# VHH binders against A disintegrin and metalloproteinase with thrombospondin motifs 9 (ADAMTS9): the designs that were tried, part 10

Target 1, 201 residues: A disintegrin and metalloproteinase with thrombospondin motifs 9 (ADAMTS9), of Homo sapiens (Human) (q9p2n4r1735to1935)
Amino acid sequence: LPQNCKEVKRLKGASEDGEYFLMIRGKLLKIFCAGMHSDHPKEYVTLVHGDSENFSEVYGHRLHNPTECPYNGSRRDDCQCRKDYTAAGFSSFQKIRIDLTSMQIITTDLQFARTSEGHPVPFATAGDCYSAAKCPQGRFSINLYGTGLSLTESARWISQGNYAVSDIKKSPDGTRVVGKCGGYCGKCTPSSGTGLEVRVL

## First folded at step 25 (VHH)

Design aa1 (from y6 with L100F)
Fold by ESMFold2, fold request of step 26:
Structure aa1 (fold): chain B 201 residues (1-201), chain A 122 residues (1-122)
Amino acid sequence: as target 1 above (201 residues)
Amino acid sequence: QVQLQESGGGLVQPGGSLRLSCAASGFTFSSYYMYWVRQAPEKGLEWVSNIDSGGSSTYYKDSVKGRFTVSRDNAKNTLYLQMNSLKPEDAAQYYCAKDFDTHYSGEPWDYRGQGTQVTVSS
């Protein structure tokens, strides 16, 4: 019963990247092993609900008048906005990297992410430069349902930047998190103190 | 050092016109959005208008749209605001403001001049 991708390689003689079952905390977990041709394969979790439910966004529009929060905070394509925030980006995720020793998601590993607009954005991250009136437009979404993992209760986000603000909602079972984050300019990321810790269900 | 100098304010009757000018120096004027903002006594700064770096796109607060026209002359490093059909509500100190770099913290329109007073007598 291998407990990481290196053991899969050693114990089964496998050299192919692919999905393998590992024994983690006494439970089976399906892990995608990448880099199996090397001495340091990496462990990824394939996201069952895919990139429509797992994405990170830095929103690219900025209000001409940053002292407002128009439309009661709703996003509109026809806002009075500049479309020029150069840090903007949108990344969606098919797989996420996990450190099985610490049981933390490595949010900055983008090997199995697709960046469809602008700059790559780490997992569980959102931001914008839209407004100084606490009117966040950037969004992220996490859906771990069906992966065998959930976020622990210790997972927390921190807002960073001028006028930074966040509105983050976590499901009781830890499999769903959605966030709205932004500022003038601002973002939210998982707290470095708690990390983005998961447990095997 | 960024320097902005507004001029062209004065006393005008309701329905009258003024043209404000802003002379800019100490930065590459043609690289930045420029703003007109205004401040009535004991009020905060209020966005009035802005214009992109090339001068091709202009934007206005709803209450001045159709009455005010922002323009720029990048060869002269000068920003303009043509103010027509002036109303008592337009009376304020008018400031020319330079766009911020999104990497810096601060208040909206921190880079502004000394302002020029517009007074509308009903």
Scores: ipSAE 0.495, ipTM 0.821, lowest interface PAE 2.5, mean pLDDT 91
Fold by ESMFold2, fold request of step 26:
Structure aa1 (fold): chain B 201 residues (1-201), chain A 122 residues (1-122)
Amino acid sequence: as target 1 above (201 residues)
Amino acid sequence: QVQLQESGGGLVQPGGSLRLSCAASGFTFSSYYMYWVRQAPEKGLEWVSNIDSGGSSTYYKDSVKGRFTVSRDNAKNTLYLQMNSLKPEDAAQYYCAKDFDTHYSGEPWDYRGQGTQVTVSS
């Protein structure tokens, strides 16, 4: 069985974008091959739980009083807030790109993402400009269940920015991660040192 | 360079009124939200009120709502705070502050003037 989309093209004579079974680290993995009409096809993982459980958000509301964390940190649509954070955005994902050599998710490839609000937001990223009182409101969600992949233990996030803070929860099996991230202004992204590494289950 | 100058403070009896002014220069005043914040002795800065760049939307700390009115005159680059029904708890140094740029890595209210003192006593 082929080990990447280029081999699918070379070994099986395939020229259509679509789902193919690849042999990755000794196991079968279903990979969407895009750009098969070219010499540089790309590998994507179709997310079984889709865009409802796989999204990235930079939250657009900013407290009028940034020195507080109202509602015990809960999000309220009726907050005393400005809705004018220009970096705000919301992206959801049907597929994510994977580098099969490094086994890392390429979070900045948005070919199979939909940005429904504001700016595109990379996979596994969240942030806001809500509060200087460490009160994160931006959210991301990752659900890899059913893909045959899980995040490795080396996958970690860093917080960047003024008063940056994150609250990230990972499932024991590495298939689900949710995060709340923000600052004044701040965000969280996968660490550049570790990347967002996955393994075949 | 951002310059903000507050004026209009003074001594007033409980129930009295004061009007604060803030003269702004060194930036495009009409492009920014503007804030009133205050600081009582041995306390941190406290948000009082803010107003959008055009002056159409105003916001207030709950304890001053209905007593204080923020306004601005973009032609004169001036921010105002009308303070009515003053209480002893309102005594503080009052500052006007410019909205920050969201890439800024300082403290809330860093862009403020030297302040004007409001004292409420009989």
Scores: ipSAE 0.475, ipTM 0.816, lowest interface PAE 2.6, mean pLDDT 91
Fold by OpenDDE, fold request of step 26:
Structure aa1 (fold): chain B 201 residues (1-201), chain A 122 residues (1-122)
Amino acid sequence: as target 1 above (201 residues)
Amino acid sequence: QVQLQESGGGLVQPGGSLRLSCAASGFTFSSYYMYWVRQAPEKGLEWVSNIDSGGSSTYYKDSVKGRFTVSRDNAKNTLYLQMNSLKPEDAAQYYCAKDFDTHYSGEPWDYRGQGTQVTVSS
């Protein structure tokens, strides 16, 4: 059985992009093979919950008073705020790239991401320039349920930037992660520059 | 180099008025939000007001709404704060500050002048 999309080409004579079953770490997983006409096809994982629960956001609103955290930190889009944070954006994900050699999600691959607002935001990344008072408003969500994959314990995040703060919650099984990140200006990104490590369930 | 110089402070009685000015240089004044902040004795810097780059939109701390008016003259690179109906709690060192650069590491109002003292006393 093929272990990657290149082997799918070799063993099955396949040349079309699509979903294939690959043997990954001893289990059959459904993997989307992209670029099958090339010598270097890429592997993607289709996210069952898609855009609704797999997204990354850099929040665009900024408080006029950067030293406050109004509404007990609750998000209010109708706030009397500045709306001129140029780095703001919202990206949702139907598929995410996986490096099967390193078993890492390549969070910077946006081939199957949809940016509905502003600038593209990498997977598992969030940020804002909302406040310097520990009041993060940027959000990211990861849901790997149904993919056969989960994040390992080594999958961690770092806070970067000025007054950067993060509140990240990972499910015990590693299939669900939600995060709030921000600063003045700040963000959270995977701690590894290469991506997020995953394991086969 | 960013330079800001506040003036117009002084001693006034409660209910009195002052008009602060801030002369700006070393940056494109008309491209930035400008801020007024103040620091009372034994307190930290607090936001008072800010104004957008063009001067069309103004924002105020609740306690100064209706009494203070921020304005700017971009042709003169000058920021103003008209303070009416002054109260004892308004006494502070007042600073004008340039909008925060989103790539800057530091405090929100690091780019500010030396300040001008406002004293309110009967």
Scores: ipSAE 0.887, ipTM 0.968, lowest interface PAE 0.5, mean pLDDT 96
Fold by ESMFold2, fold request of step 26:
Structure aa1 (fold): chain B 201 residues (1-201), chain A 122 residues (1-122)
Amino acid sequence: as target 1 above (201 residues)
Amino acid sequence: QVQLQESGGGLVQPGGSLRLSCAASGFTFSSYYMYWVRQAPEKGLEWVSNIDSGGSSTYYKDSVKGRFTVSRDNAKNTLYLQMNSLKPEDAAQYYCAKDFDTHYSGEPWDYRGQGTQVTVSS
């Protein structure tokens, strides 16, 4: 069986983008091959839970009084807020790109992302400019359940920015991660040292 | 180079009024939100009010709503705070503060003047 999308093209004569079974680390994995009419096809994982459970957000509201964390950190549409954070955005994902050599998710590939508001936001990324009182409002969500993949134990996030703060929860089986991230202004992204590494289940 | 100078403070009786002014220079005043913040002795800075760059939207802490009015004159680079029905709890050093740029890596309201004292007694 082929081990990447280029081999699918070469060995099976396939020329259409679509789902193919590949042999990855000794196990079968269903991979979406994109760009099959080109010399550089790309490998994607189709997310079973799709856009509703796989998204990244930079929250656009900023408190008028940045020294508070109102509502015990809960998000409110009626907050005393400015709606002027220009970096704000919300992206959701049907598929994510994977580098099958390193087994890392390529978070900056947005080919199968939909940005419904503001600027595109990479996978596994969140941030805001809401408060200097460590009150994160930006959210990301990862749900790999049903894909045949899970995140390895080494996947970690790093917070960046003034008053940067993160609250990241990983499931024991590595298929679910949710995060709240922000600052004045701040964000969280996967650590460059560990990347966002996955394994085949 | 940001320069902010507050004036208009003084001694007032409970229920009285004061009008504070803030002269601004060294930045494009009409491009920024402006703030009034205050500090009582041995307390931290407290947000009182702010106003958008054009002067059309104003915001207030709950305890001063209906009593205080923030305004600005962009032609004169001046911010104002009309304070009516003053209470002993309003006594503080009042500061005019400039909004930050979003790459700023410092404290809220670092860009403020020397302040003007408001004292409410008797």
Scores: ipSAE 0.514, ipTM 0.829, lowest interface PAE 2.3, mean pLDDT 91
Fold by OpenDDE, fold request of step 26:
Structure aa1 (fold): chain B 201 residues (1-201), chain A 122 residues (1-122)
Amino acid sequence: as target 1 above (201 residues)
Amino acid sequence: QVQLQESGGGLVQPGGSLRLSCAASGFTFSSYYMYWVRQAPEKGLEWVSNIDSGGSSTYYKDSVKGRFTVSRDNAKNTLYLQMNSLKPEDAAQYYCAKDFDTHYSGEPWDYRGQGTQVTVSS
């Protein structure tokens, strides 16, 4: 059984992009092989919940008073704020790239990401320039449920930037993660810099 | 080098008025939001007002709404704060501050002048 998309090409003579069953760490997983016409196909995991629960956002509003956290930290479109943070963006993900050698999600791969607002935002990343008062508004969501994968315990995030803060919650089984990140200006990104480590369930 | 110089402070009685000015240089004044902040004795810096780059939109701390008016003259690189109906609680060192650079590591109003003292007393 093939262990990667390149082997799929070799063993099956396949040249079309699509879903294939690969043997990954002793289990059969459905992997989307992209670039099968090339000599360097890439492996992607199709997210069952797609865009609705897999997204990354850099929030675009900035408080006029950056020393406060109004509304008990809740996001409000009618905030006393300016709406001109140029780094703002919203990206949702239908598929995410996985490096099967390192077993890491490549969070910077945006091939199957849709940016609906502003600038593209990497997977599992969020940020803002909302406030310097520990009031993060940027959001990211990861849902690996149904993929056969989960994040390992080593999958962590770091806060980067000025007054950067993060509130990240991971499900016990490692299939669900939601994060709120921000600063003045700040963000959260995977700690490894290379991606998020996953395991086969 | 960013330079900001506040003036116009002084001693006034409650209910009195002052007009603060801020002369700006060393940056493209007309491209930035500008801020007024103040620091009362034994208190931290607090936001008072800000104005967009063109001067079309102004924003105020609730406690100064209706009494203070921020404006700017981009041709003169000058920011103003008209303060009417002054109250004792308005007494503070007032600073003009340049908008925060989103790539800057520091405090929100690090680019500010030396300030001008406003005292409100009977």
Scores: ipSAE 0.887, ipTM 0.968, lowest interface PAE 0.5, mean pLDDT 96

Design aa1 (from y6 with L100F)
Fold by OpenDDE, look of step 25:
Structure aa1 (fold): chain B 201 residues (1-201), chain A 122 residues (1-122)
Amino acid sequence: as target 1 above (201 residues)
Amino acid sequence: QVQLQESGGGLVQPGGSLRLSCAASGFTFSSYYMYWVRQAPEKGLEWVSNIDSGGSSTYYKDSVKGRFTVSRDNAKNTLYLQMNSLKPEDAAQYYCAKDFDTHYSGEPWDYRGQGTQVTVSS
């Protein structure tokens, strides 16, 4: 059985992009092979829950009073706020790229991402410039349920920004992760040291 | 080097008026939001008002709405704060502050002047 999309080409003579079953770490997983017409096809995982639960956001609203954290930090989009944060954006994901050798999600691959607002935001990334306070408004959501994959315990996030805060919650099985990140124009991203490593369930 | 110099403070009676000015230099004044903040004794810096780069939009702390007016003259690199109907609770050191950029790594309003004292007393 093929272990990557290149092997799918070799073994099955496939040249069309699409879903294929690959043997990954001893289990059959459905992987989307993209670029099958090329010599370097890429492997993607189709997210069952799609855009609604797989997104990354850099929140774009900024309080006029940067020291404020109103409503106990609860987000209010109807606020009289500045909307000039150029780094703001919202990206949702239907597929995510996976490196099957390292078993890491390539968060910067946006081939099957949709940016509905502002600038593209990498997978598993969030931030804001809402206030100069511990008042994070940026959000990211990961839902790997149904893919056969989960994040490993080694998956970590780092905060970027001197006073940036991150509130990240992972489900016990590692298939669900949600994060709130921001403060002082900061963001959170997966650690480059640990990456966003996944395991086969 | 960013330089801000406030002036126009003084002693007034309740109900009186003052007009503060802030002379800016060392940066492209017309490209930034500008802020008025104040610090009363034994209190922290608090936001009073801000104005967009072009001067078309102004925003105020609720307690000063209708009494204070922020404006700017970009040709003169000057920020203004007209304060009417002053109250004792308005007494504070008033600072003009430059907006922080999207890569802000400091405390709010780190770029501010030395301030000008406003005292309101009968």
Scores: ipSAE 0.835, ipTM 0.944, lowest interface PAE 0.5, mean pLDDT 95

Design aa4 (from z1 with S105T)
Fold by ESMFold2, fold request of step 26:
Structure aa4 (fold): chain B 201 residues (1-201), chain A 122 residues (1-122)
Amino acid sequence: as target 1 above (201 residues)
Amino acid sequence: QVQLQESGGGLVQPGGSLRLSCAASGFTFSSYYMYWVRQAPEKGLEWVSNIDSGGSSTYYKDSVKGRFTVSRDNAKNTLYLQMNSLKPEDAAQYYCAKDMDTHYTGEPWDYRGQGTQVTVSS
């Protein structure tokens, strides 16, 4: 069985983008092959739980009083907030790109993402400019359930920025991660040293 | 270099009124939100009010809403705070502060003047 989309093209004579079954680390995995007309097609994983459970946000509201963390850190639409953080954005994901050699998610590939507001935001990334009181409002969500993949224990996040703060929760099986990240201004991203590694279940 | 000069403080009786002014220079005043913050003895800086760059939107700490009015004159590079119905709890050193760019790495309200004292006598 083919081990990447280039082999699907060569071995099976396929010329269409679409879902194919590949042999990855000795196990069968469903991979979306894109760019099959080229010599370097790209491998994507279709997210079973889709856009509603796979998204990245840089939150656009900023407190008028940045020294507080109101509402016990809960988000409210009627906060005393400015709506002027120009780096804000929201991206949701139908598919994510995977590098099958390293088994890492390529978080910056947005080919199958939808940016519904503001700037594109990479997968597994969140941030804001809400508060200097370490009161994160930016959110990301990862749900790999049903894909045949889970995140490995090596997946780590780094917080960056002034007053940067993160609160990241991982499920024991590595299929779900949610994060709240922010600062004055701050963000969280997967560590460049370890990347966002997955394994085949 | 950013320069902010507060004036108009003084001694008033409870229920009295005072009008603070802040002269700004060294930056494009009309491009920034401006703040009033205050510091009572033995306390940290406390947000009082702010106003957007154009002067059309104003925001207040709950305890001063309806009593204080922030305004600005962008032609004169001046920020104002009209304080009515003053209470003993309003006694503090009042500072005018420039909003920071979002890439700034320091503290909120680092760019402020020397302040002007508001004293409310019993």
Scores: ipSAE 0.569, ipTM 0.856, lowest interface PAE 2.0, mean pLDDT 92
Fold by OpenDDE, last read:
Structure aa4 (fold): chain B 201 residues (1-201), chain A 122 residues (1-122)
Amino acid sequence: as target 1 above (201 residues)
Amino acid sequence: QVQLQESGGGLVQPGGSLRLSCAASGFTFSSYYMYWVRQAPEKGLEWVSNIDSGGSSTYYKDSVKGRFTVSRDNAKNTLYLQMNSLKPEDAAQYYCAKDMDTHYTGEPWDYRGQGTQVTVSS
């Protein structure tokens, strides 16, 4: 059985992009092979829950009073805030790139991302310039359920920026992660700099 | 070099009025939100009001709404704060502050003047 999309080409003579079953660390996983007409196809994982639960957001609202955290930190679009944070954006993901050699999600690959607002935001990344009072509003969501993959314990995030804070919750099985990140201005990104390490369930 | 100079503070009785001014230089004044902040004794800096770059939108701390009015004259690079019906709790050093770049590392109102003292006492 092929272990990557290049092997799919070699073994099956396939040249079309699509879903293929690959043997990854002893288990058969469904992988989307993109660029199969090229000599360097890439592997992607189709996210079962799609856009609704796989997204990254840089929140665009900034409090007029950057020293407060109103409403106990809850997001409100009717906040007393300005709406001109230029770095703001919202990206959702149907597929995410995986490096099968390193077993990492390449979070910066946006080939199958849809940016519905503002600027593209990498996978597993969030931020804002909402407040300097530990009041993160940027959000990211990861749901790997049904993919056969989960994040490893080494999958961590770092907070970057001014007054940067993050509140990140990972499910025990590593298939679900929800994060709130922000600052004045701040963001959270995967700590490795190269992506998020995953394992086969 | 950003320069801000507040003036107009003084001693007033409760219910009195003051008009603060802030002369700005060293940056494109008309391109930035401007802020009024204040610091009472033994308290930190607190937001009072801010105004958008064009002066068309103004925002206020709840406790000063209806009493304070922020305005600006971009032709004169000047920010104003009309303070009416002053209360003892309004006593503070008042600062005008420039909106900070989103990449700035520091406090929200680091670019502010030396301030002007407002005292409210009977």
Scores: ipSAE 0.893, ipTM 0.970, lowest interface PAE 0.5, mean pLDDT 96
Fold by ESMFold2, last read:
Structure aa4 (fold): chain B 201 residues (1-201), chain A 122 residues (1-122)
Amino acid sequence: as target 1 above (201 residues)
Amino acid sequence: QVQLQESGGGLVQPGGSLRLSCAASGFTFSSYYMYWVRQAPEKGLEWVSNIDSGGSSTYYKDSVKGRFTVSRDNAKNTLYLQMNSLKPEDAAQYYCAKDMDTHYTGEPWDYRGQGTQVTVSS
């Protein structure tokens, strides 16, 4: 069986974008091949749990009083807030790109993302400009269950910005990560040193 | 360079009134939210009020709502705070503050003047 989308073209004579079975690290994995009419097809993983469990957010509300963390840190639509953070956005994902040579997720490929508000937000990214009082509101969620892949333990996030703070929870099996990130203003992204490495289950 | 100059403070009896002014220069005043914050002795800065760039939306700390009114005159680059029914707990140094740019890495309300003192005595 082919080991990447370029081999699918060569060995099977395929010319259409779609789902194909690839042999990756000795395991059969379903990969969506995009750009199959070109010499540079790209490999994507279709997320079984889809948009509702795979999203990235830069939260758009900012507290009038940035020195507080109201509601015990819970998000409220009726907060005493300005809704004018221009960097805000919300993106959800049906598929994510994978580099099969390095086994890393390419978080900045948004080909199969849908941005429902504001600016596009890369996979595994969250932030806000809500508060200087350690009160992160921006959220991201990753759910790889059912894809045949999990994140390795090497994955780390970094926080950047003024008063930047993050609260990130990873499941032991590496299929689920949720994060709350923010600052005044602040954001969290995967570390460039560790990236988002995956393994085949 | 951002410059803010507060004025209008003074000594007043409980229940009295004062009107604070803040003259602004060195930035496009009409493009920014503006704030009133205050600092009592041995305490940190406390948010009092703010107003949007156009002056149509105003916001207040709960303890001053109904007693204080923030306003602005964008033609004169001036921010105002009308303080009525003053209480001893309102005594503080009052500062006019510019909204921080979202790329700024300093403290909340770093862009403020030297302040004007409000003292409430019996």
Scores: ipSAE 0.505, ipTM 0.826, lowest interface PAE 2.3, mean pLDDT 92
Fold by OpenDDE, last read:
Structure aa4 (fold): chain B 201 residues (1-201), chain A 122 residues (1-122)
Amino acid sequence: as target 1 above (201 residues)
Amino acid sequence: QVQLQESGGGLVQPGGSLRLSCAASGFTFSSYYMYWVRQAPEKGLEWVSNIDSGGSSTYYKDSVKGRFTVSRDNAKNTLYLQMNSLKPEDAAQYYCAKDMDTHYTGEPWDYRGQGTQVTVSS
C-alpha cells in the first residue's frame, strides 16, 4: 500500500488530485493528494468538521483604553472599539497540509484555507491588539476528529509579541484544541517552527 | 524625535475648570490617535481620553464623561483637554501620549510628555 502521494502515482498510476487511502504508521488513512500531475504531490488531510470548527483569527477590535479588560474578558463585538488593526483576519480550513515524513501539520500552508475577513491567518494561530491587560480575544480552533489523527503531547504553542497571552485548551485525546490569544499586540503560534506534530490514533 | 509638551495645569477649586494643551512635534501628528492619561499620587497611569487622527471621534473614561472634552488642531499640531466641573479625584499629573505602533514593544503610553500638574482643592 502506498505511504505517500508519490507512491500512489507509482503504484496505482494515478495522476488526478483526490482522496486516497495511504498506509500511515501502520494504519489506513484517507489523504488528499494535491498536485498529482506534478512530480511533487502534496499530502493534505480533509477536516471532517470543516470550516466551522477549524479556523484561525486575528481579532481586529482594539480597546481605547489598552489597560482594561472589560466584561471579565468576554468578547463584545458591538463595542465602541478601534477597528484599525491591519493585521486582523479570519481564515477557515477545509484541508490542512501534512508532512508524512515528520508527521507534522504544516500550519502555514493555506492552499485549502478560506479567508473571509482581512488577512490570511495560519492554522492553529490567533492574535489581537485588543489590550495590554491579559485580555486575549483572538481565537483558533482545531478539530481533527474523524481524520484518524491527533495532536501529540509535544504540540504546544508559544505567545509572541507585546503583552502576549494565551489560553489554550486541548482535549485529552488530542483531537480538539481551542485557543484564545492576544496582546498589545500579540499572538500565539505553534512552538515548533516546522508545524504541529500529530500521531495516528 | 517624538516630542510632546503639556501645559495648562494648575490649582483649581472643586467645580472649577482647566484647559490643557499638548504641543506635538517630531512625527506626523495628524496621522495618529492621541491620548490623555493621568497619574495620581501612588497610582499608576490611567486612561482619561483619546481622539482619532482626524478629531471626529472622541472617547472618554466613564468618570470624566460629560465633564471633559478632548479636541485637536492638526494644523497646529496641538491636542487639547477641556476639563470642567473638576473633582478632587481628578487631581493628577496629566500627560498627552502618542498612539504607539502595533509592533512596538513597551507600554501603551511610552511616548508622552513631561506632564502638567492638576490640583483640585478647596
Scores: ipSAE 0.892, ipTM 0.970, lowest interface PAE 0.5, mean pLDDT 96
Fold by ESMFold2, last read:
Structure aa4 (fold): chain B 201 residues (1-201), chain A 122 residues (1-122)
Amino acid sequence: as target 1 above (201 residues)
Amino acid sequence: QVQLQESGGGLVQPGGSLRLSCAASGFTFSSYYMYWVRQAPEKGLEWVSNIDSGGSSTYYKDSVKGRFTVSRDNAKNTLYLQMNSLKPEDAAQYYCAKDMDTHYTGEPWDYRGQGTQVTVSS
């Protein structure tokens, strides 16, 4: 079985983008091969739970009074807020890019992302400019269940910015991560920047 | 350079009224939200009110809603706060503050004037 999309092209004579089974680290993975008509095909993982459980957000609301954390930190559409944070955006993901040599998700590859509001937001990131009272509202969600992959235990996030704060929860099996991130203004991103380390289950 | 000059403070009895003014220069006043904030001795800055750049939307902390009115005159680069039914709890140094750029690192309301004192007698 081929170990990357270039081998699929060479060994099986395939020239079409699509799902192929690859042998990765001794285990079978379903990989979407993109750019198969070119010399530089790219490997993607199709997310079984899709864009409803795989998204990244920079929240666009900012409190009129940034010194508070109202509603016990819960988000309210009727908050006393300005709707003017220009960095705001929401991206959801049907597929994510993987570098099979390093076994890292490439969070900045947005080929199979849909940005439904504002600016594109990389996978596994979130932020806001909501409050100086450590009250994060920006959200991200990762669900790798069913893909054959999980995050390694070394995967971690850093918070960046003024009054930056994050609340990130990882499942024990490494397939599910949810985060709330923000500041005045603040964001969270994987500590390796553009990569997020995974292993084959 | 941003310049903000508050005026109109003074001593009033409970139930009295004051009108504060803030003269602004050194920035395009009509492009920014403007704020009134206040500080009692040994307290942090407290948000009182703000107003959008055009003056059409106004916002108030709950304890002053219905008693205070924020307004602006963009032709005169001036922000106002009409304070009615004043209470001893309203006594503070009142500051006019400019909206902050979201890329600017600092505290809420760092761009403010020297303030004007409001004292409410017993």
Scores: ipSAE 0.561, ipTM 0.847, lowest interface PAE 1.9, mean pLDDT 91

